VH-VL binders against o27280. Designs and how they scored, part 98

Target 1, 266 residues: o27280
Amino acid sequence: MDSMNVPEVLEIKRIVEESESVKTFIFSWDFRREVRPGQFVMVWDFRDEKPMSVSLIDPVRSEIGISIRRVGEFTDRVHGLSEGDLLGIRGPYGRGFELMGRDILLVGGGIGMAPLAALADEATARGMRVDALVAARTADELLFLDRLEAAGVNISTCTDDGSCGFKGFAHERLLTLEENHDMAAVCGPEPMMFQVMRILDERDVPAQLSLERYMKCAVGICGQCCLDDTGFRVCAEGPVFWSQELSRVREFGRYRRDPAGRRVPW
Below, E stands for the ipSAE of ESMFold2; O stands for the ipSAE of OpenDDE; V2 stands for 0.75 times the mean of E and O plus 0.25 times the DockQ between their complexes.

## First folded at step 3 (VH-VL)

Design k1 (framework fv_acasunlimab)
Fold by ESMFold2-Fast, scan of step 3:
Order: structure tokens, then sequence, then C-alpha cells
Structure k1 (fold): chain C 266 residues (1-266), chain A 118 residues (1-118), chain B 108 residues (1-108)
């Protein structure tokens, strides 16, 4: 029937202010187009189109939510919208997270907590035990704490400045947490994810990491999908990758690739 | 909060040497690519040299390769440009600049005038 | 050697729209950044990654990039917009930053 590559114009049903810089936009959704945690949609404001992770998946209410951080012109325009206004949505795209085992760890940094919040909902609905390490620069940038608590998630926080929870980075906090998990899911700044991945690998915990820079590859635009020091391109499979795949990529967390495939530092 | 401060410039004779410095504050200096960009009087911007976040890789425009050396000291949050074998055409205002993820220059120093003249 | 071509000058009346072009071979596949420079001052980033704007900059500044031409658009031009404008890309083949020659914008 309808192609996932054709934007559908949807009315903003509700807007939730998550923080000073983050809002969640909620839309009615027809779940004949299944959506899984870790997938993204292309959001079109009738001028520009940007990939955004799905942060709420609610088949019971027939709703999805998309959390957007205000960082530039596109997101400034979208943040200026009100309930009842229209946005174009196409998707979902990309490979979502896979749940396995019975005990899972979520490690989210800043807006990276958005796709992990959707994953937490699915995991708790399946009866899994969920531990979440929520990291941000400051307390005001910690996201979804109330939603995670309501779902029964066991939460640990850390902030770079010490304004909430552990003072330090996510990987430093993770070193003080010695609980075993069957899997982990990680989303946030690449340097954070790299450090977290290494610790989880040493603990023999399989991890899935969401690399948002690869979202365009899933819709057929793949100039940024080059991670291997030998020139191997990773495209179309993102944004979620297993730690086994990323542990052998020397540039993960240190370097990225530009549209021409050249290595540049973070 | 975020700034790049370039203390002083200089007058140097052709064939001479001069070291420029640029002090960073208000951001995590060690995480960013740093560059030197120059502008001759009445002319456009010309990228001169760049250094990666860790200091292990350095890059140079063909016009200065072998004569200029870029370096950084993370303990002092300072970027350097050691210039040698200076020529009249090296006369310019030199800016240090921070690259946002290795692409755009989002923060610039105030500029340091280097005059190469006899 | 990658080369960016800008017109040396563009003139506009106050309140009108200025368009400054940056030409380059297959520039649409590159990320283009734009800088404003006023006399005696350091350059200021006004558009990055083709069309994104730094926080705190006027919404009058916008950008586009496709094919062989990138464009900086300044809407509702004010006298204070009079400056030199430079486009910039990173040339991946040489690991060099490349600037255009600059465009002097005059208001009336």
Amino acid sequence: as target 1 above (266 residues)
Amino acid sequence: EVQLLEPGGGLVQPGGSLRLSCEASGFTFSRYWMSWVRQAPGKGLEWVSGINSGGSSTFYADSVRGRFTISRDSSKNTLFLQMSSLRAEDTAVYYCAKSYWGKAFDIWGQGTLVTVSS
Amino acid sequence: SYVLTQPPSVSVAPGQTARITCGGNNIGSESVHWYQQKPGQAPVLVVYDDSDRPSGLPERFSGSNSGNTATLTISRVEAGDEADYYCQVYDSSSDHYVFGGGTKLTVL
C-alpha cells in the first residue's frame, strides 16, 4: 500500500516539555506500520527533513512520540510549533534494538536517552529487569527520569558537574556498578559510548549501540557509513550495531568519516 | 565563557622565525581540532595548518609545508604555530580557530598581526 | 586542487534579499560553511553544514547546497549586514580546509 518513503502529514496531538531544550511531540499512529525501539523517522517541517529517534511507542493509545533537542534552525522551528500544528513523518527506518535475556542495562547520554526510554517500556512490558544509567552534563539535562521510575526501572544518574548523582562521566559511574546483565543498550555521544562499550566487553556483556550519524544510511544516503580503518563501509544496517562489530573499528569514538569517506577527529 | 586569546604578534625580518600562541578557555580544549587561518592585508582567508585533538596528526597548506610547525599543549590549553624561514608573503593576520567536529570554525581568536619586512 | 568560486561583490537595497553563491565541483556532496567578517574583526560563523545556523544568530541567514553551487541567503537585509562573506569546505582528497575568495556585500 503506502510507501514508507512518502511523508504522511500528521497533527501534533500533544507536546511534552522534557527539559528546557527537549520536547516530545506525540502523534496518532497506525500500527499497521510497526515501530520498534531504536528505529527513527524522518521529520519534515515543509522546508527541511531531519531524522529523529522514536522515543514513545504506545500501541494501546495508537500513539508514537518523537523527542527533539533544540540545537539549530530546523529544531528551533519545530520547537516553535503548538498542539494542532502539522508535521510530515515518514518511516520508520533502521534496525531497532533486539531484546535478549531477562536482565538488561541501558546507558543513555543526553538526548540518547530518548530511544532507550522506548526500549525500557518494551523491556518492562516483557517482564524484564531493567537498570538504567542516565548521564548528562548537568542535572537539568537528565531526561525521562520520571517515566523510567514509573515503569519500574532501577535508575542510576551521573552528571559531569556533580549536580545530580555521581560526579563524573557515564563510564566512570559504570565502573562502580558491578551488577551482571544479559545485554546492554547504549546511546549518546560517541566518546561516551566507546568507553562504555570497552567496559561491557571486559564484563562479557553483549551491547547494542545506536550511532545516530548513520540514520541517513538507512534511507539510502550513506556518505557517513565508513568505520573501518581498511575502508570497510557500514551502511543500511544502522543505526544500531552490536559491540562485537564496533570493538574492531579503531575509529569508533575517536574518528568519524565525512561524506567522501575521509577520517576526521571528533 | 568560550574564547581563544592570541597574545601579541610581531615584526620579523625575511628568513627569521616567530612562534604564535593561542590560549583556549571555556571548553574542553583537548577534544577539538585546532587550526591556524591567515589573512594578508586586503586579501581573503587562507587556511594554514591544522592539528587533531590528540596532537598526533598535523596538516599544512602547501605554501607553508616544511617551514611552519603546529603543536598543542593540553596541560596549558594552548595552541602554537612555530614559523621559520619567513617570507614577505607570510605577512598577515593569523587567527587560531576551533573546528566544530573537524568541519566548521565556530570559535575564532582575535587575530595576531605578523609583519615580515626588512 | 579544490577551488571555491565566489562573486567578488554583491549589492542589495535595505529590506531586500541578498544571495551569495559559492561554486565548486560537486560541492553538493560537501558540507559548506559560511562566515561573516567585518573590517578589523575576526570572522563569525553564520551558517554551517549547508543550512544549519549557530545559536543566537538572526533567522534572516540561511543556506542551501546542491549540485555545483552553494548559496548563502540573507533576508530583510540591514545596513549592519554589510561585510565580507566567505564559504568554506573541507577537501577530503588533500585533508585541507578551503575558503572561497570572499564576497563583499554592500547595502545600497
Scores: ipSAE 0.000, ipTM 0.372, lowest interface PAE 20.0, mean pLDDT 83

Design k10 (framework fv_acasunlimab)
Fold by ESMFold2-Fast, scan of step 3:
Structure k10 (fold): chain C 266 residues (1-266), chain A 118 residues (1-118), chain B 108 residues (1-108)
Amino acid sequence: as target 1 above (266 residues)
Amino acid sequence: EVQLLEPGGGLVQPGGSLRLSCEASGFTFSRYWMSWVRQAPGKGLEWVSGINSGGSSTFYADSVRGRFTISRDSSKNTLFLQMSSLRAEDTAVYYCAKSYIGKYFDIWGQGTLVTVSS
Amino acid sequence: SYVLTQPPSVSVAPGQTARITCGGNNIGSESVHWYQQKPGQAPVLVVYDDSDRPSGLPERFSGSNSGNTATLTISRVEAGDEADYYCQVYDSSSDHYVFGGGTKLTVL
């Protein structure tokens, strides 16, 4: 084996509070082990290990950032940590986003903006024009707006309740935006991603979508990472898939799996 | 029945012009990036030009930039390559190719010979 | 500009395993695709995304990609496998498709 698949104990160098429920934990990173936007790492708090997308990749400062939303016992414990505390990190894992063309559209919902923020940095560094549609239920759940603006990204927002920007869902806002992009990258709730993908398909824009929800197991050890029709394992073959690949998956956007593996409609 | 049909090339004198066409069938042409790839006699494959699915972005190899223009008409399922200021070194078999998710070429045309001489 | 390096030729006896390499700086971070071209014919995709195989292709074709080298492996070689083989990547920094120089596989 490679022997690189062991958690490295790293000190939390800096913590950025992105919102009431989201924090970004920043670590020094040795870039002899490359990290790309769209990849994830396993975060170990010495009790449990969970997959988390990389949200900041900074080779100049030799840092990576991992953005974590507080949703349960593990994330509550991690949110309770301070600068100087230790976490185990292993990876990166998974397929990262690929960049093509001159223009990219980013469509992110909630914490799904985390991997897209790292992608925005790479795309702007390569001289691409970047448009971002940032969606959330409320204004308080919109993430990374200041960071995206600092990177030179053209930002559009929408909230379900209309508390910031367009009132409505991401796909409704997308219909009002410029249609000419060489590619798109999408990350957020699966029903949102399905609707967005349909519109991008109509516009003939190739899109990459990140299936974060399937990462409930350690790097492909459990079957919850598999997609029905294709046998794709999100940990091994994803989490990033092209829209043409996902169009063949009957499960995507139509139903989910319960703990017994049964189909449950969204 | 996925197919790319190239009706034919030609013989052109140096400095001349020629337009190649490639007609697609059996797939939704408008959803895919398309490219032209050429091969000089006895030489390897060389990517020449690409166009995104909507036709708004075009890309060119340094050797042809400013002389060749790629375009598409999705209503006719047809890809074009307008070649101008042709040189002897442009002599090659030209393939149109469908790019699956923009990365690799899964379907190729039969190729059309373009000869630039005399 | 990004450059892919292939050996110009590889010779193998029938029934043996042929390995064709494609060298590139940090090519393991790219997706590598492979094409077979027989004389007078258009190229045919034989391996994509490093190791995936199109439907209908013999199981004898496989691929790998790590570090600075991608490899196309053809097991139990047959006379009909004699062809030129090309590796290819998409260079996102230039928006160019890059082909290797090609390897002629000879089955002796």
Scores: ipSAE 0.233, ipTM 0.706, lowest interface PAE 5.2, mean pLDDT 86

Design k11 (framework fv_acasunlimab; at its last look DockQ between E and O 0.09; V2 from the best seeds 0.00; counts 0 for: pae E 10.8 > 2, placed apart)
Fold by ESMFold2, look of step 4:
Structure k11 (fold): chain C 266 residues (1-266), chain A 118 residues (1-118), chain B 108 residues (1-108)
Amino acid sequence: as target 1 above (266 residues)
Amino acid sequence: EVQLLEPGGGLVQPGGSLRLSCEASGFTFSRYWMSWVRQAPGKGLEWVSGINSGGSSTFYADSVRGRFTISRDSSKNTLFLQMSSLRAEDTAVYYCAKSYIGKGFDIWGQGTLVTVSS
Amino acid sequence: SYVLTQPPSVSVAPGQTARITCGGNNIGSESVHWYQQKPGQAPVLVVYDDSDRPSGLPERFSGSNSGNTATLTISRVEAGDEADYYCQVYDSSSDHYVFGGGTKLTVL
């Protein structure tokens, strides 16, 4: 049995407050267990376990960072922890992003910027030109701006309320941006990703989208993370998919699954 | 001008090997999925193999899996099909085709004839 | 594997409307593309994504797709439209592209 399927208990080395609602928890990590941008981990607080985005991959410091937004009971408990406290980590799991060409566009909404921040670090380290469209409801919720700027990323912002950058939705801002990228990587609210995907498809920009769905086992056995039309398991065949793989999926952008497997509207 | 150019094919004995190439021009080759599609004499179109933009995923029809290998070289704007263990039923005109994500095959080469016969 | 069924032939008088069908189970949930092929030539995309027109194609080529049938419609048929026509889908469960068997359009 591979020990990757049970949580390794790790000490929280450092906590970065990314916003009032998002913290990044940093752990020492042995990179014999490789981690790539777009993969995820299961975070265990000794009571419950949730999938979380890897937002920092730093082999030089032997560190991994996990960004967590406070949205409920589990994440409230984790946000209450301090440096030196313990969490269980399983993983990494899933298919990560593939980099290609020289010019990449990142489109992230809210916490969806977490895996894209990790991708931006890898892309800039490879000498690629990186443009990022960072979206949120308000200016206070825009994530990773200082980190992206320090990495040399060209940042465009949008907020629903107009408090920073373009006032409106990410796909509306995208229509005003350069069209000449070699690829795009997209992560955020699924309705946003659907609209962004359609624009990128019209522009003939190859796109990879990261889907997050409820997962119990993270190895593709349980079936709770399946897309309705294809049988794809987000934890095994994704979470990163090419837009062509998603274009025929009726569920994408239209509804989600609750923990009992029932279809609910977005 | 957007073009896909395929060199001439050839006559090959059963069990033999042949490599097809397809040179792209007039578009950014690395952005598109590419495929090979064949047509046996007097027959319809049959998709053979495909490769994604990054080259990390390759796909094969059941009739050729294990015998054909698709690859691409973005520095040369070239798509390849390495064919081995050729059979008489592989005799066809082989087309190179570009696809948009979600938009079908919009650019085709003129095709090259491969004949497998003794 | 997924199967697309086309009639082997369709005949139409000049100036009239030709309709070429492509049958498949639940094909209405697929994006259907159509190709024209004249003898000795490569296929040419004439309709994509069920009903969209490639740049440079006249509006008299159109398509529809619902239920178990996709249809290519050619209005005001000309002698130059005489060709073989293929429908095609992408089957994500197998990652295969699938073509119909082809329909020969004869202009009487």
Scores: ipSAE 0.006, ipTM 0.537, lowest interface PAE 10.8, mean pLDDT 85
Fold by OpenDDE, look of step 4:
Structure k11 (fold): chain C 266 residues (1-266), chain A 118 residues (1-118), chain B 108 residues (1-108)
Amino acid sequence: as target 1 above (266 residues)
Amino acid sequence: EVQLLEPGGGLVQPGGSLRLSCEASGFTFSRYWMSWVRQAPGKGLEWVSGINSGGSSTFYADSVRGRFTISRDSSKNTLFLQMSSLRAEDTAVYYCAKSYIGKGFDIWGQGTLVTVSS
Amino acid sequence: SYVLTQPPSVSVAPGQTARITCGGNNIGSESVHWYQQKPGQAPVLVVYDDSDRPSGLPERFSGSNSGNTATLTISRVEAGDEADYYCQVYDSSSDHYVFGGGTKLTVL
């Protein structure tokens, strides 16, 4: 499928309430169009378009799921939709996660768990041992715990307020874990990812991290998602990057650019 | 300078054993997955074995599983391949290879010849 | 097991463009890497992740990957480009690195 495709109008098959602020929208999907964990799609509500990670990949049911957190006008509109309503979906785009080895560590924060949940399904299906560090501000914001547990994932939780699991941030919890894995996949708030990456680097654990940036075209043309100094386009070279790639990215963990191109500190 | 040095090849009889070593320099050895790749005379490249950065996970081609053992010593920046029950078809140049971004090999040793013959 | 198929040989005149193919089932969904090997030497990575080029490699080397075919393209071929070329992927389902059979590039 052409990378510059027009959105396909799809019916919302089901809606899963993940938390107060997060819903997963499920669509029928033709798996002749391959999709990988870590890739994203552009969701179009016929007014605006936003990139969203795929959180569910189910070839058996011929379904994909897109988890969306309510954070603004676009997501407010989407969260107002019901089963049977229509959305435009184009993609998938970007570089997804790569799996290697027998043991994988997933570190996710908030909605960052969305692509990692899909990765967990693939990893467990392949027979990998999966450990997941799931972080959120509060217990109510922890995502996909039941799903991960059902898949056989070993879960460790941490919350900022200590309402569930370790009280503190993901990188702090990670410091208390002694085991090294064959590889790690990380997705969440960029400050979290930055600290987690540092720890993993010190432990010599290969790590992939999924970045979030303002994306307009999703096909590497407009340059809105370019990372400073490197010229990496998050939509084309990413959103998944290896830690050694991100080590070259000055803005990583420090700032991002808004739709106007201005630097916005994390 | 980044390099991999592979001493230890030689002639061995069928059924015999041989241990290869690969010494790494010029990069943080402990950070990277390492592999052995071999090439029979006049033939193509064949992956033999791999080991994760920490050494806790090892992987083998079906052709050598149960006979070869890969290991590493981070304190010595050295990769090893213990070969046992060697066969004539194991005759090859054995390369030590460092993993790059993803799942390719960016650094190769010059290779060491292992000849299995009676 | 995953299998990669390469033509055994490709010939090209100096200054022309050489294309070496690597076939595999849905290889477009895999990350393909390419190696150059000259006689008596170790392989050298020339393209990784389908189309990325290691530092120090000339821009004449490029790669693409889609569908069931990955392609290594060498533009403005020089005599020094004569070598064997191998494609390679990692099969995550079996935890095996897989090489193609290799292609001998002859510069006429």
Scores: ipSAE 0.499, ipTM 0.822, lowest interface PAE 1.4, mean pLDDT 94
Fold by ESMFold2-Fast, scan of step 3:
Structure k11 (fold): chain C 266 residues (1-266), chain A 118 residues (1-118), chain B 108 residues (1-108)
Amino acid sequence: as target 1 above (266 residues)
Amino acid sequence: EVQLLEPGGGLVQPGGSLRLSCEASGFTFSRYWMSWVRQAPGKGLEWVSGINSGGSSTFYADSVRGRFTISRDSSKNTLFLQMSSLRAEDTAVYYCAKSYIGKGFDIWGQGTLVTVSS
Amino acid sequence: SYVLTQPPSVSVAPGQTARITCGGNNIGSESVHWYQQKPGQAPVLVVYDDSDRPSGLPERFSGSNSGNTATLTISRVEAGDEADYYCQVYDSSSDHYVFGGGTKLTVL
């Protein structure tokens, strides 16, 4: 679509409160402009624009949903909006998740479950068997469990504090699961994704991982975002990458960059 | 050097059997999905069979299901296609191919000719 | 079964732009890959994931995919581009890889 790079002003149709800090904003959407799980949109509040992953894709109702965690000034303002208020939406952008095989493992941490919830809907609609490992710090931060259950997903949970399911981290829970999968999709904090990727690599399970920290580059704010050794441009080829690509990046899961460009351990 | 080598082609009578092999080198074989793709003389490419990286799931085109079996031995970096109940229409050059990022094929074998004829 | 339709042939003069189409029902929701095959040789991947290029491939090869049509575009065509070109998708509903019938590109 030619209009993809111009924000469309849309009315907030519904707001779902997912948790104390997360809301899903639902808009009517014209599906002549295709949207796939793993893609993101730019959300404009008429002051600032921020990238947000699409968490609901519903062609039957002609709706998309965008789940937003309250973490700063922009998201605080958006959380203050009500049904009937307006936001600008531009996109979608980025590569979506690819589905292959008969069964898929989803591993999500916190808000990382948002794009995986949309993927779960697509995978179940295509007849795949879906197993989800949903991880969070506490039970109150586990997201989309009701949607996943309604879709027929087999759910395992873990929390750092043990308030729901397995007590421990996602990768520790994954080590206790003895199932083979044709593929996996992973989204959450980068250290969690790195540990999960290593286990899936040892099990010969190809995985796609979403690197949301680089999404700003896709809107032309910076013309280049590289993954060190691979030379891949995250904004052009991501934010979703196969584990094969990320296993060659020394920085993934180990280091981040400060404002001066220096490597800093996670 | 990244390479796929395909010994094992030949001439077989209708109803016969033949095993193709594909030896991988220069990459971590066990991490990738692998496929067999064939091409009949003067015709286009046709996907025949695929296997996931761990070997636990196998996939077949309708034309070969029940007659062909794909398998892999990651300790030997080798992909196999066991063909049985061969028909004249199975005559083709058979390529083994490595999936690139899951779905596309970035590395192909040189191809081996299988001729099914009396 | 999912079907990809390509024109059997396309002709183009040197230095011009060639466009090879790949038609499929809602193909824009799939990732499309493109292969070049010269006589007696194995296919070579020239575009993957709709529009990405393998390392070392000339920038004059590009791709697009939307709705019911994917397109391979070869700009500033050279005699060495003469070959058969195939599109390919993975149909996740059947777990089958599907190839188009192929297009013979002739550079006149």
Scores: ipSAE 0.516, ipTM 0.779, lowest interface PAE 2.4, mean pLDDT 87
ESMFold2 (binder alone), look of step 4: mean pLDDT 92; pTM 0.947

